# VHH binders against RING finger and SPRY domain-containing protein 1 (RSPRY1), part 1

No score or structure here was measured in a lab: all are predicted.

Target 1, 184 residues: RING finger and SPRY domain-containing protein 1 (RSPRY1), of Homo sapiens (Human) (q96dx4r300to483)
Amino acid sequence: LFLKEGRQLTYEKVNLSSIRAMLNSNDVSEYLKISPHGLEARCDASSFESVRCTFCVDAGVWYYEVTVVTSGVMQIGWATRDSKFLNHEGYGIGDDEYSCAYDGCRQLIWYNARSKPHIHPCWKEGDTVGFLLDLNEKQMIFFLNGNQLPPEKQVFSSTVSGFFAAASFMSYQQCEFNFGAKPF
Below, numbering starts at 1 at the first letter of every chain, in headers, positions and changes, except where a header shows other numbers; antibody chains are not in Kabat numbers.
ipSAE, averaged over its two directions, is called F for ESMFold2-Fast, E for ESMFold2 and O for OpenDDE. V2 adds 0.75 times the mean of E and O to 0.25 times the DockQ between the complexes of E and O.
[cut] stands for letters that were removed.
Atom coordinates printed by the task and the answers are left out, and those that the model quotes come from them; centres of patches stay.

## First folded at step 1 (VHH)

Design a01 (framework vhh_8cml_1)
Fold by ESMFold2-Fast, scan of step 1:
Structure a01 (fold): chain B 184 residues (1-184), chain A 123 residues (1-123)
Amino acid sequence: as target 1 above (184 residues)
Amino acid sequence: EVQLVESGGGLVQPGGSLRLSCAASGRTFSSYAMGWFRQAPGQEREFVALISWSGGSTDYSDSAKGRFTISRDNAKNTVYLQMNSLKPEDTGVYFCAADRGYYDSSGYEYDYWGQGTQVTVSS
């Protein structure tokens, strides 16, 4: 049930499945439910609830995927430890200078509580969303069913800390995470 | 991006009724919680009513409870505020707002707001 705190990692040929990469039940806001296997989350409240994964990366190129279970508002991407879960104030991933998030319901990219439109269609149940973090080029790239958006670079101006895969869920939203145990 | 346009305001006598509408443009209306706020002359903007994205949950200010009803029609991308038993103190500009499922009367930078519709309750 209990998951360990995230730790700093290097990417060179690391097998994430042996590290047991999953959502961190010790780094989650109060009303978000995490599955026993750590790869599924569901919001059970009317607030915007958040979680970070168990691993922290500070070098290299990293990738994970999410399968959309419900198609409502979620902001999913990458966050440093400095990004706070202010769920009672309505702040999620992408709402501060320490995180950047893809929103497939509203067709927006979020950084520092400011959004810009993207050209992907609205996500639907069963869609796969990809999240690439390139710490060599200082960019993030988002994918919908393999189709990429232009890179996002803004968050790297504000932080020197490592990144966690992270997500925020509006009321009753749910998705499943793949951190590499299954092939991409 | 969501754009909001309010309508249905006007002049009404005490005890009368008005129905406000807020029409949203954008593909994601059904994913936003929707709220109504008002601002009286010389006062700060105050909360009136809130409806969840599904319509399954509503909340009201103490002054609105029992007199006002918030509803939404996701097929028409519209939220409504039915106002009954209006009082002179209900006079103000009424604004609709969209947020991502948390409601904060101080407003978030990511919240979307309409331009407002004037409601005047006077004999």
Scores: ipSAE 0.000, ipTM 0.114, lowest interface PAE 17.0, mean pLDDT 77

Design a02 (framework vhh_8cml_1)
Fold by ESMFold2-Fast, scan of step 1:
Structure a02 (fold): chain B 184 residues (1-184), chain A 123 residues (1-123)
Amino acid sequence: as target 1 above (184 residues)
Amino acid sequence: EVQLVESGGGLVQPGGSLRLSCAASGRTFSDYAMGWFRQAPGQEREFVALISRSGGSTDYSDSAKGRFTISRDNAKNTVYLQMNSLKPEDTGVYFCAAGPYWDYGDLSEYDYWGQGTQVTVSS
């Protein structure tokens, strides 16, 4: 992994021998299907469905990746426990003050139900999207195939809680997660 | 919402060929992996062939491998099954189905099924 100037990032390591980092089947909205291994999600309805991962981080620098399986609307990023899944209202990750999300279909970054455009092209099947959380500098950085967006900082003004990797999927959208069991 | 309509079935002699078509209505055809299944009278439905949403990956049952070719045209919302070197044991009702994104899964996981088209191989 490299920043856009070619500088390599340094990550803190998570010991996964006693902790299974995966999508949390006990913290998922009704119509989101999670694979048996916990690393793929698919929305099997025309609604907006959400999930958080099984681990919470409150210090250090953390990273995970997603492989785009379908190129439609998904909002993927980081959320605290205080972020609610209001799927009947159409709210997902990035739609409250406790979460921030990358939307590669509409080319938007979402925070507190407000979006701003970004310069990355629309994501496509097979693309790798990266999600860096830097709790030391209080910033989130999103990557498309290794290309960095400017850091996002607004979410840190509203929360003192730890963060979970989290995602919301519109109509029949799907992606695959890599929390570090496979090399980045 | 996707509706599937099969066509192209019929009666052929052993060694003959048929091309089945499955026309999909609905705007989400390109979001689904598509499969062909068949059912002989009194038997369970069995997997025949699968194609990924992009068409980049295909999979076949052992009985179909080397004889059948699955393809799709996302611009026409159609999936095809080209069947060559047909045998009497290929006789059955052929169904197309739109189903799981990553594999052919359990039959209960397929969201949309056609009504089927009859294929009869006899001399």
Scores: ipSAE 0.000, ipTM 0.109, lowest interface PAE 17.9, mean pLDDT 77

Design a03 (framework vhh_8cml_1)
Fold by ESMFold2-Fast, scan of step 1:
Structure a03 (fold): chain B 184 residues (1-184), chain A 124 residues (1-124)
Amino acid sequence: as target 1 above (184 residues)
Amino acid sequence: EVQLVESGGGLVQPGGSLRLSCAASGFTFSSYAMGWFRQAPGQEREFVALISGSGGSTDYSDSAKGRFTISRDNAKNTVYLQMNSLKPEDTGVYFCAASRYGEWYTDSRSYDYWGQGTQVTVSS
């Protein structure tokens, strides 16, 4: 987790020990299992399950990473409080006007239940996916092993609310989160 | 059925070495973090070492750092603990454990599957 200073980007790593940045066990769908340390999630059901992290950001520039554990369908990105987890209907993050998600298995970006293809290859176990949120420029940028996609801006047309790191997992999928405790 | 079977324990003199093995079956081994814990007589079970599912990350207790090395062979469904420079204080029953998640868990309650243990005795 980095912070912006002024209009010029100056990134500083936030000490995770004084900020409990982790997956929120009070903001998770029924069949998603969260590790005791809050930095790993696994779907233990044949459904599409979702979670938001504990921190909410409404200004500045923020970044987190995930490490792919299983290479199946997951939609990972940023969501506001207004994004609902309609898991019984197969909706996850990226499937409403309040969230935007990177899908490395199907090679898609999701916003408002609409997808568009991206040029990154399919993710594999051990890959690092990066999630940058720039609230000054009103854009999101996704990275695969350091390689950047064009910015996503559509979600900022529908909301003025703060954003949470958020993820949705298809059947038996798993990933690890890094909110800044380990070097990016 | 999930099984974890430890081997390689025994009696060794101070300064000696032992290599413990844990053979796993009944689950997707590479998707689980593997840990070694030990329990000395009259004491609680304590963390020794951990390795992530991919093998890319390891962690050690302060007493194990510099002396013990954890490794795994996902093709053989086996995790290892190489123990060097053994001390009498290392005496205990060593347990292999599997965590459903690949995070850095030092708490024994975070592990889903446990082996029966193997006795390590360091004595003259």
Scores: ipSAE 0.000, ipTM 0.112, lowest interface PAE 18.8, mean pLDDT 79

Design a04 (framework vhh_8cml_1)
Fold by ESMFold2-Fast, scan of step 1:
Structure a04 (fold): chain B 184 residues (1-184), chain A 125 residues (1-125)
Amino acid sequence: as target 1 above (184 residues)
Amino acid sequence: EVQLVESGGGLVQPGGSLRLSCAASGRTFSSYAMGWFRQAPGQEREFVALITWSGGSTDYSDSAKGRFTISRDNAKNTVYLQMNSLKPEDTGVYFCAAKDYFGSDYYSPREYDYWGQGTQVTVSS
């Protein structure tokens, strides 16, 4: 556990060494647009579109953030390479055994297409959402503007192949990613 | 648009098995996640099982886990629910439902766009 009082992340305990960390234009569904710098995504279709980042992690403690640009439905979190982009079924990140996602619009956590409510308010433009992956304790922790939810552990029962930061965007939704190039 | 018709219900003894089928018509069947729900007399509709478009992911209610298996055949536009080790508590009307590609809450009946008329399952000695 690398968090003090659920509000502060101890950066010294987080691995920030991924110099290639960006959204992967070679691992993205057809109608999701990625910015040239790889840190912004927008769905330009009336479909649920998905992407993984360029880095894969299998040990240690990792953290990234997104800034909410539009406040609609998005499922954002961590996924293995085995998580499929089943966009035509309306399945995104958190909708299979190989991914877990935070949904700030509907106030839900998703794992294996099963949701549970969380206590954070609905996200709004300008909010910061944090995504901690602790591979030592086998847990994920989600933050809204520094406020922590209880850890998620279920996804680790099915996964051995390492995790990518990953996100799914409903119709016309958009957010910006921070993988550590700017201070958290 | 999709239409759903259930079949395979009936009367069975405790410990018996039934296979329910849900036949779908419509051009976008392969774009829908499919669910099975049931409703016992005097109760609300409850989740039983779900399957994704490709059949690559499934989930079950706690009461169905280990006894029921959901599958689909996209070439036949059909979803199946194989029910084994049936108990009297499994008695109810079983509905198949289709959820469109614009949502991910798979456990709430409110989120399903198309519903069948239901098929009666009765488990009694």
Scores: ipSAE 0.000, ipTM 0.131, lowest interface PAE 16.9, mean pLDDT 79

Design a05 (framework vhh_8cml_1)
Fold by ESMFold2-Fast, scan of step 1:
Structure a05 (fold): chain B 184 residues (1-184), chain A 121 residues (1-121)
Amino acid sequence: as target 1 above (184 residues)
Amino acid sequence: EVQLVESGGGLVQPGGSLRLSCAASGSTFSSYAMGWFRQAPGQEREFVALISWSGGSTDYSDSAKGRFTISRDNAKNTVYLQMNSLKPEDTGVYFCAARTEYDFSGTYDYWGQGTQVTVSS
């Protein structure tokens, strides 16, 4: 169905047959380890390290999930190419005007280095976190085990660039990504 | 900087099919939205199809819907236009074009030299 002016919501799953959707080993900060299959990240350093995925989305409605492997501090969400990985300064996804992130350990939403609390419980090992980007309605929606938060809209007031799935990991934190190869 | 080279054009009978290719070299291909445009003899250039950076979003002109399919292979730095059910009015020079924004109405940053498609008996 062709969408005009955001009247009809459309969902576009990542097409892995034409593009290999994974974490981008060429767009990752210095001390984050990416698995060979590109669907797992682990920070083995005592720093705050970041990565973007290999695809950029600029229209439609997109969704991905992560499975929590360790329950510590991670900021996961969506970032444009203009979001910088300032790891030496401890900045990650959600710490500038070009990214917005869910933090399930501290129960916070991050945008432009400012946080606000959310009502989800702290994430735990085995939880599924969902990340919906709606470019038609200009909003992001975060889910914990299928339970949604109110939409986030702030990042759309200051950016016209496309978005990458993106994540930042505190020391020893790890999660697994699902970009659509497995059913949501 | 991106260099674009089209191929796959030729002479085809009405009702036939052609697949056009556009090979890109230079900067990261996956950073660009890719479009196909055409120019018929004596007419201005018109939009045909557009594909987003990831390949997840596509748009088509009314004349291309249902007949043409745009796709891309980022591993090969190539965008394709599969053209089915070709008609004489599809005759023209087909150009690929690249830009950072996903928008068929805007100015494109890079253009290929074009490939001729002729649909006649």
Scores: ipSAE 0.000, ipTM 0.101, lowest interface PAE 20.5, mean pLDDT 77

Design a06 (framework vhh_8cml_1)
Fold by ESMFold2-Fast, scan of step 1:
Structure a06 (fold): chain B 184 residues (1-184), chain A 124 residues (1-124)
Amino acid sequence: as target 1 above (184 residues)
Amino acid sequence: EVQLVESGGGLVQPGGSLRLSCAASGRTFSNYAMGWFRQAPGQEREFVALISWSGDSTDYSDSAKGRFTISRDNAKNTVYLQMNSLKPEDTGVYFCAADLYEYGSWGPTEADYWGQGTQVTVSS
């Protein structure tokens, strides 16, 4: 991974050979379908559905990617265990103080139920979105096909808990996750 | 961010048809799930139909199933509601809405952006 100044980013893969990093079927809302291998999710209803991954990270620099399968509304990023998207009616990742999400369909970054525009074009089928979590510098950086946005820092003012990769899917949307089993 | 303007409402006899149009302005139309809601006099606003950003998926209220069809033209920034076999119970102000979401599996369908509404009256 390279920043726009040519600086290489250092990160650790979340996929451990002895413990498989995947979407957590025990930490998922009612109408989200998760593939048997745990790396693909699809919302099977007209509702807004959410999931967290099986791993929680509390130190270091971490990275994962998704491949856009459908280009509709999804909010994908990082959430703590305290994120209300699983404990609050109808809210997804990015809709509380404990999560931050990239929305490539609406060109928005979500934090605490507030959105701000970003300069990436709308994502399309086959695009790769990257999610970097830097717990040393206390920042998140989002990438579209290798192109970075400015760092997001607000979520670190509200929480000291560890983070899970997490996503929310609008009606019938889906994407595929890469937690490091395939090269980035 | 999005402005929505409905048109196509009017007076029709029971059994008649109307096609409502919703013209959206702004850069985000093709990124939003779009839908129609209606409100009868003295009643709460109720969901009628939705269509996904791509147009590939649609959902309808029980009262609209089999009679209404929602569609969209992303090149023209327009969403449509074709209403057939209209009944007096379909009378109300019809609102176009953008960026639809639900409160989990139990909650109502809501939206971030609303049009001003267009009156549909079904009477003899």
Scores: ipSAE 0.000, ipTM 0.164, lowest interface PAE 13.6, mean pLDDT 79

Design a07 (framework vhh_8cml_1)
Fold by ESMFold2-Fast, scan of step 1:
Structure a07 (fold): chain B 184 residues (1-184), chain A 125 residues (1-125)
Amino acid sequence: as target 1 above (184 residues)
Amino acid sequence: EVQLVESGGGLVQPGGSLRLSCAASGFTFDDYAMGWFRQAPGQEREFVALISSSGGSTDYSDSAKGRFTISRDNAKNTVYLQMNSLKPEDTGVYFCAAEPYTYFGGRYPNEYDYWGQGTQVTVSS
């Protein structure tokens, strides 16, 4: 967790394990496996399998991180509850008007099933990907090992509800989530 | 002292069945995911099956899917592997292993903290 104070982001370490900030086993598609501690996911299908986290944010500035376990196709970012898991049709997070996702394997940002290239190198095992949601400025910022991309703003034109951290995984892809229980 | 002790291996004919057991001690079993791995002569150790700490999630190698079933009894600190429709290529030493959390992609030996000594499975006519 962090707050925006004045023109600077103030980072406050909060132990999110006490509020059970984790991947939501009640908001997950059929072939995605979630760890019992709720901070890891893996896909056992050739289609995108998707999940949202247990918390929803509608104000302020929020951040989480992912550690890349496998370097294949994943679309990770933020989604509202209106984003549908259309996995049988090959749609994941970033493939509708209600979600925006970072794809470190194909070097793409996804919004509304349209992609644009980004300048980050392809992610590799052990890399840290950051996901900032700024609801005051209405923007999302993606980071690879601390290096930021230009802000994404388009998703805010279509949304009237809060956002969940969310991810879609292709064929045997896996990552670990950090919602603030460990330092950023 | 951490111990994992496998049992239930043996010699069976093709198409036969075996049930392997692994008794765990020296750690909080309920906090650990448990896996089964095998190693054939001249081969590397390969993944067979995984079960989460609660037993709510399982994973299988492609060769084990539909033939093998992993289960656990947390009250007895024991994990099991029921093997049906055994084939000659299933021959090898079978190891149980424990990791502190479920890697829901936990197919690599280096992810596991504790290992048993193994039990021999031979499928031959």
Scores: ipSAE 0.000, ipTM 0.117, lowest interface PAE 18.1, mean pLDDT 79

Design a08 (framework vhh_8cml_1)
Fold by ESMFold2-Fast, scan of step 1:
Structure a08 (fold): chain B 184 residues (1-184), chain A 124 residues (1-124)
Amino acid sequence: as target 1 above (184 residues)
Amino acid sequence: EVQLVESGGGLVQPGGSLRLSCAASGRTFSSYVMGWFRQAPGQEREFVALISWSGGRTDYSDSAKGRFTISRDNAKNTVYLQMNSLKPEDTGVYFCAAQETVEYYDYGTKYDYWGQGTQVTVSS
C-alpha cells in the first residue's frame, strides 16, 4: 500500500462466500495441470501453457498474490476474455493487446508482445508477487515482496472489458495462487 | 447460443413498481454484458440499462436514473430490472439483450442475443 495524495490504496474485498476464486479448469490450455483445489498450476510440457481464473472483475480495486515455486519463465498478470491462448505459437499472457504480465525471471513487463525492463531483482523460490488492478484509475501495479513498480496503463487503451487473473508457464514451471482465502 | 426469456411485466398504476426478470439458458452467461431495452408503440427501440459481467458496473438512460436498478445473479443465470416510481411514459415492451464481447461501452452497438419481450403498461 502507498499514500496517494494523503490517502492509502484501498483493496476492495469480494464476498468470496458466493464465489470460490480459483484457476478455471474449463479455461486452460492443453498441457497445464491444475491442482484439485484450483490454487496451484504446473506446466507438464516444454511449451508455453496458459490459464485464467474463475472470476472476472470490471470495477473497483482488486488484488491477488502468487508464491514462486520454481524461478523459471512465467508471465503472470491480468487478461480479458479476448486474450487467446496461442501456446502452439509461443504466445501467452502479455503477448496481445488484451493482457499485461509480469515476468520475474527475465525482469520484464509484457504488453502486446512487447517487453520493457523493470527494476525488481529476479524472483526466487518462496518470493511473493502481487498483482493489483485499479479499474478506477485504469492501471495495473506489480509488487515483489511488497515492493511496487510504476503503474502500467497501456492495456486500458485497447479495452474497457473486465479482467481475469491469468498466467502463462514455460517448460515445467509452477506457482501457487492466493485469491484472498489467506490474508495478503 | 444463449436464449433469453423475460417475465414480470404487467399493468401497474402510476407511481407503482415492477420487477422484470430475464432467465438465460446456455453456457457462459457470466461472460455476457446484459442490457434492458424498451419500445413504445410507434417509437424505435431505446436503451434502458446495462450491467457488466460481474455486476460491478451499471449504466442507465437519463429517464431510468434514480428510478430503475439493474442487477444480476450469475448462479441463477438471471438479470433483473427493478422499476420504481413508474410513469405512463414508461409503457412499452421491455427486451432483455446479451452482448458477448465488449471492447467499448457503446449504447448503439451490437447486442448479439435478444429476448421476445415482456409488456409493461403504466395506466390509471
Scores: ipSAE 0.000, ipTM 0.113, lowest interface PAE 19.3, mean pLDDT 78

Design a09 (framework vhh_8cml_1)
Fold by ESMFold2-Fast, scan of step 1:
Structure a09 (fold): chain B 184 residues (1-184), chain A 122 residues (1-122)
Amino acid sequence: as target 1 above (184 residues)
Amino acid sequence: EVQLVESGGGLVQPGGSLRLSCAASGLTFSSYAMGWFRQAPGQEREFVALIDWSGGSTDYSDSAKGRFTISRDNAKNTVYLQMNSLKPEDTGVYFCAVGRSWYDEGYSYDYWGQGTQVTVSS
């Protein structure tokens, strides 16, 4: 994860001794498989499954990336602890007022179970998707291979406690996470 | 911009078969789950069948299991519902819908077609 400091946007790698940013095996729905190193997720069931990372951020500017392994339906972004994994109801990240998600398969941004189209092309295997959370400006920005969308601000209209990187996967979908251990 | 057009409905005797088609335009069809719903006269709309974006996963209502088969052809932007062993209680208007989530049963669908009438005569 990279942190913003000062009056200008400056991104620095955060080194938290003995703590590593990864997908949280204690905050994952039943049928989502997480790799031993915590940086890959795969849905091995015909259900819609979700996960949050181990870090909760409440100040500064944060960024992570995902590499698309399969090009199917996934909703990936940021969620507070108040966002629930209602996978049996078909709800994932972006389907409540406590989360916002990028969907590169259907070309949609999801917030509060409502979608709006975006201009990025459909993602494909090998594409890099970026997720910027700016808690000073109260906005989220999504990137496809370095190309940004307009900022999303609606999720900050609700009372929010702090955000986790979070993702939801349709059946058999998979992606890899980069929280800063590799260069962006 | 996004259009769903159902076809293949008609009159059939009990025990007969029908194949419904839904042609989609104005969207990247291969990226969406597709569902079939029906509405009988004086009844609420009910879920019938769902197929995921790839065609690798399907779900059916209890009334449809064993009799109906949902399939899709992503090259033709079309979803199908093969209905066998039709009963009078299968009578209704059948709707095609673009689904966002695997377990949605009609509450979170983005787009709906106009419907095609299926009548099973006694």
Scores: ipSAE 0.000, ipTM 0.139, lowest interface PAE 16.4, mean pLDDT 78

Design a10 (framework vhh_8cml_1)
Fold by ESMFold2-Fast, scan of step 1:
Structure a10 (fold): chain B 184 residues (1-184), chain A 124 residues (1-124)
Amino acid sequence: as target 1 above (184 residues)
Amino acid sequence: EVQLVESGGGLVQPGGSLRLSCAASGRTFSTYAMGWFRQAPGQEREFVALISGSGGRTDYSDSAKGRFTISRDNAKNTVYLQMNSLKPEDTGVYFCAAHYSDYLWGEPSEYDYWGQGTQVTVSS
């Protein structure tokens, strides 16, 4: 796999059996329900509710996937520890300088509360969304059913901290996470 | 796609009241933060009041605080601006705007969808 710059993308096939990568029930906002296995989340409110995963990465190339369970508004991507869950204010992943998020319902990429349109169609139930974090090249790449968007680089100008997989869910939205226990 | 249509503007005496309505069409109205902005002749567009998708958060300009109330009815896809104690300086075209995030933006440039505006005139 090669970027347009001629660089080969090496996906770390994440073996997380020793880490037990999952959504972090100790780093989640009030009305987000996390499954007992830690790989599924559902918002039980009309507010914007958020979560980070249990692992933090500060080097290498990392990838995870989400399966869309409901097709409504969710902002999913990567966030540092400095990104705050201001769920009372409706701020989620992508709404500060410490996070960047893919929104497949509204067809937007979010960084620092600024959105820009993307060319992917609206996501639908059963779609797979991919989230690549390349800490060597300082970029993030989003995929819908294997189709990639241009790299996002803005978040790396503001952060020196490690990144967590992170997501924000609106109005009863739900998705399932794959951190490498199932084949990508 | 979202289309916004304002109504409720008109001529009112100083100290009077008006209620503006903004009817939205399109999917998932509750996922949009909504705002009311105004523009006086020869002036730049400025925010008046903002409301989150759920209606749980609101923000007001200093000139609107205590006098205006923004609210929404997501079942009717409508946002309202109740304007009390109107002053001649409140005269202008009032615009409804929608933003894809639930974040409350004060900058007109951040809003993706706009109505055509409704005229509010406060005669003195």
Scores: ipSAE 0.000, ipTM 0.168, lowest interface PAE 15.8, mean pLDDT 78

Design a11 (framework vhh_8cml_1)
Fold by ESMFold2-Fast, scan of step 1:
Structure a11 (fold): chain B 184 residues (1-184), chain A 124 residues (1-124)
Amino acid sequence: as target 1 above (184 residues)
Amino acid sequence: EVQLVESGGGLVQPGGSLRLSCAASGFTFSDYAMGWFRQAPGQEREFVALITSSGGSTDYSDSAKGRFTISRDNAKNTVYLQMNSLKPEDTGVYFCAADSRFYYGSDWSQYDYWGQGTQVTVSS
């Protein structure tokens, strides 16, 4: 977990039980496989497959990161409960008004099914991608190996409920999640 | 740098055949569905054919069904369009496009990357 303190963003270590802060096997699309520990996902299909985590945040500053296992197409970020998993339509996280996603393969940020380019290089196996949600400033910030992009604010222009860490995986893509049980 | 480069266009008589190729670079080709679109002068861009990232599924416009075949070679980062029984109505600039989403299909506005096009002219 990550909390903002003064002018610096600091890591607040919370006791996160392995049964709590993880990918939600009850909020996952049909062909996405989740590891037994709930921190790794892999798509076993030729479709976009999606998942939300088990926790919802509605105040404060929150952070998680992923380690890239395969470097192909994934859209990873934050989504409200209102974001739907429309796998049959090819919609993933970032493809509606209720989610925003980082795409390190195509070098794009996705919001409301619209993309814009970003300056980070294409992600590679072993890279760490960070996902900051600042509900005080109403912004999201994405990091690649500690290097940040300009904040994303569009997702906050409509009425939104609380946010879940969320991700969509293209054919046979895989990554590992860290919600604070391991050091950032 | 992402590039899609079309080739194989030209002038052909009605009933003739052409094979278009699109060479891709700068992205992981095997993760993308590939589409062919065409545009005639003064007309909107229209869908022609689609092939999924694995090559396991294809889709065609009504005008292309039975005459055109889309295929891909992921080892060569290339997508192809074999066009048979060409008609004057097939005249246009043919574009290849890369789509990161499995089901976007015929909606050209959703495609991530586009080539610059290759001219196909069907006339006597």
Scores: ipSAE 0.000, ipTM 0.112, lowest interface PAE 18.1, mean pLDDT 80

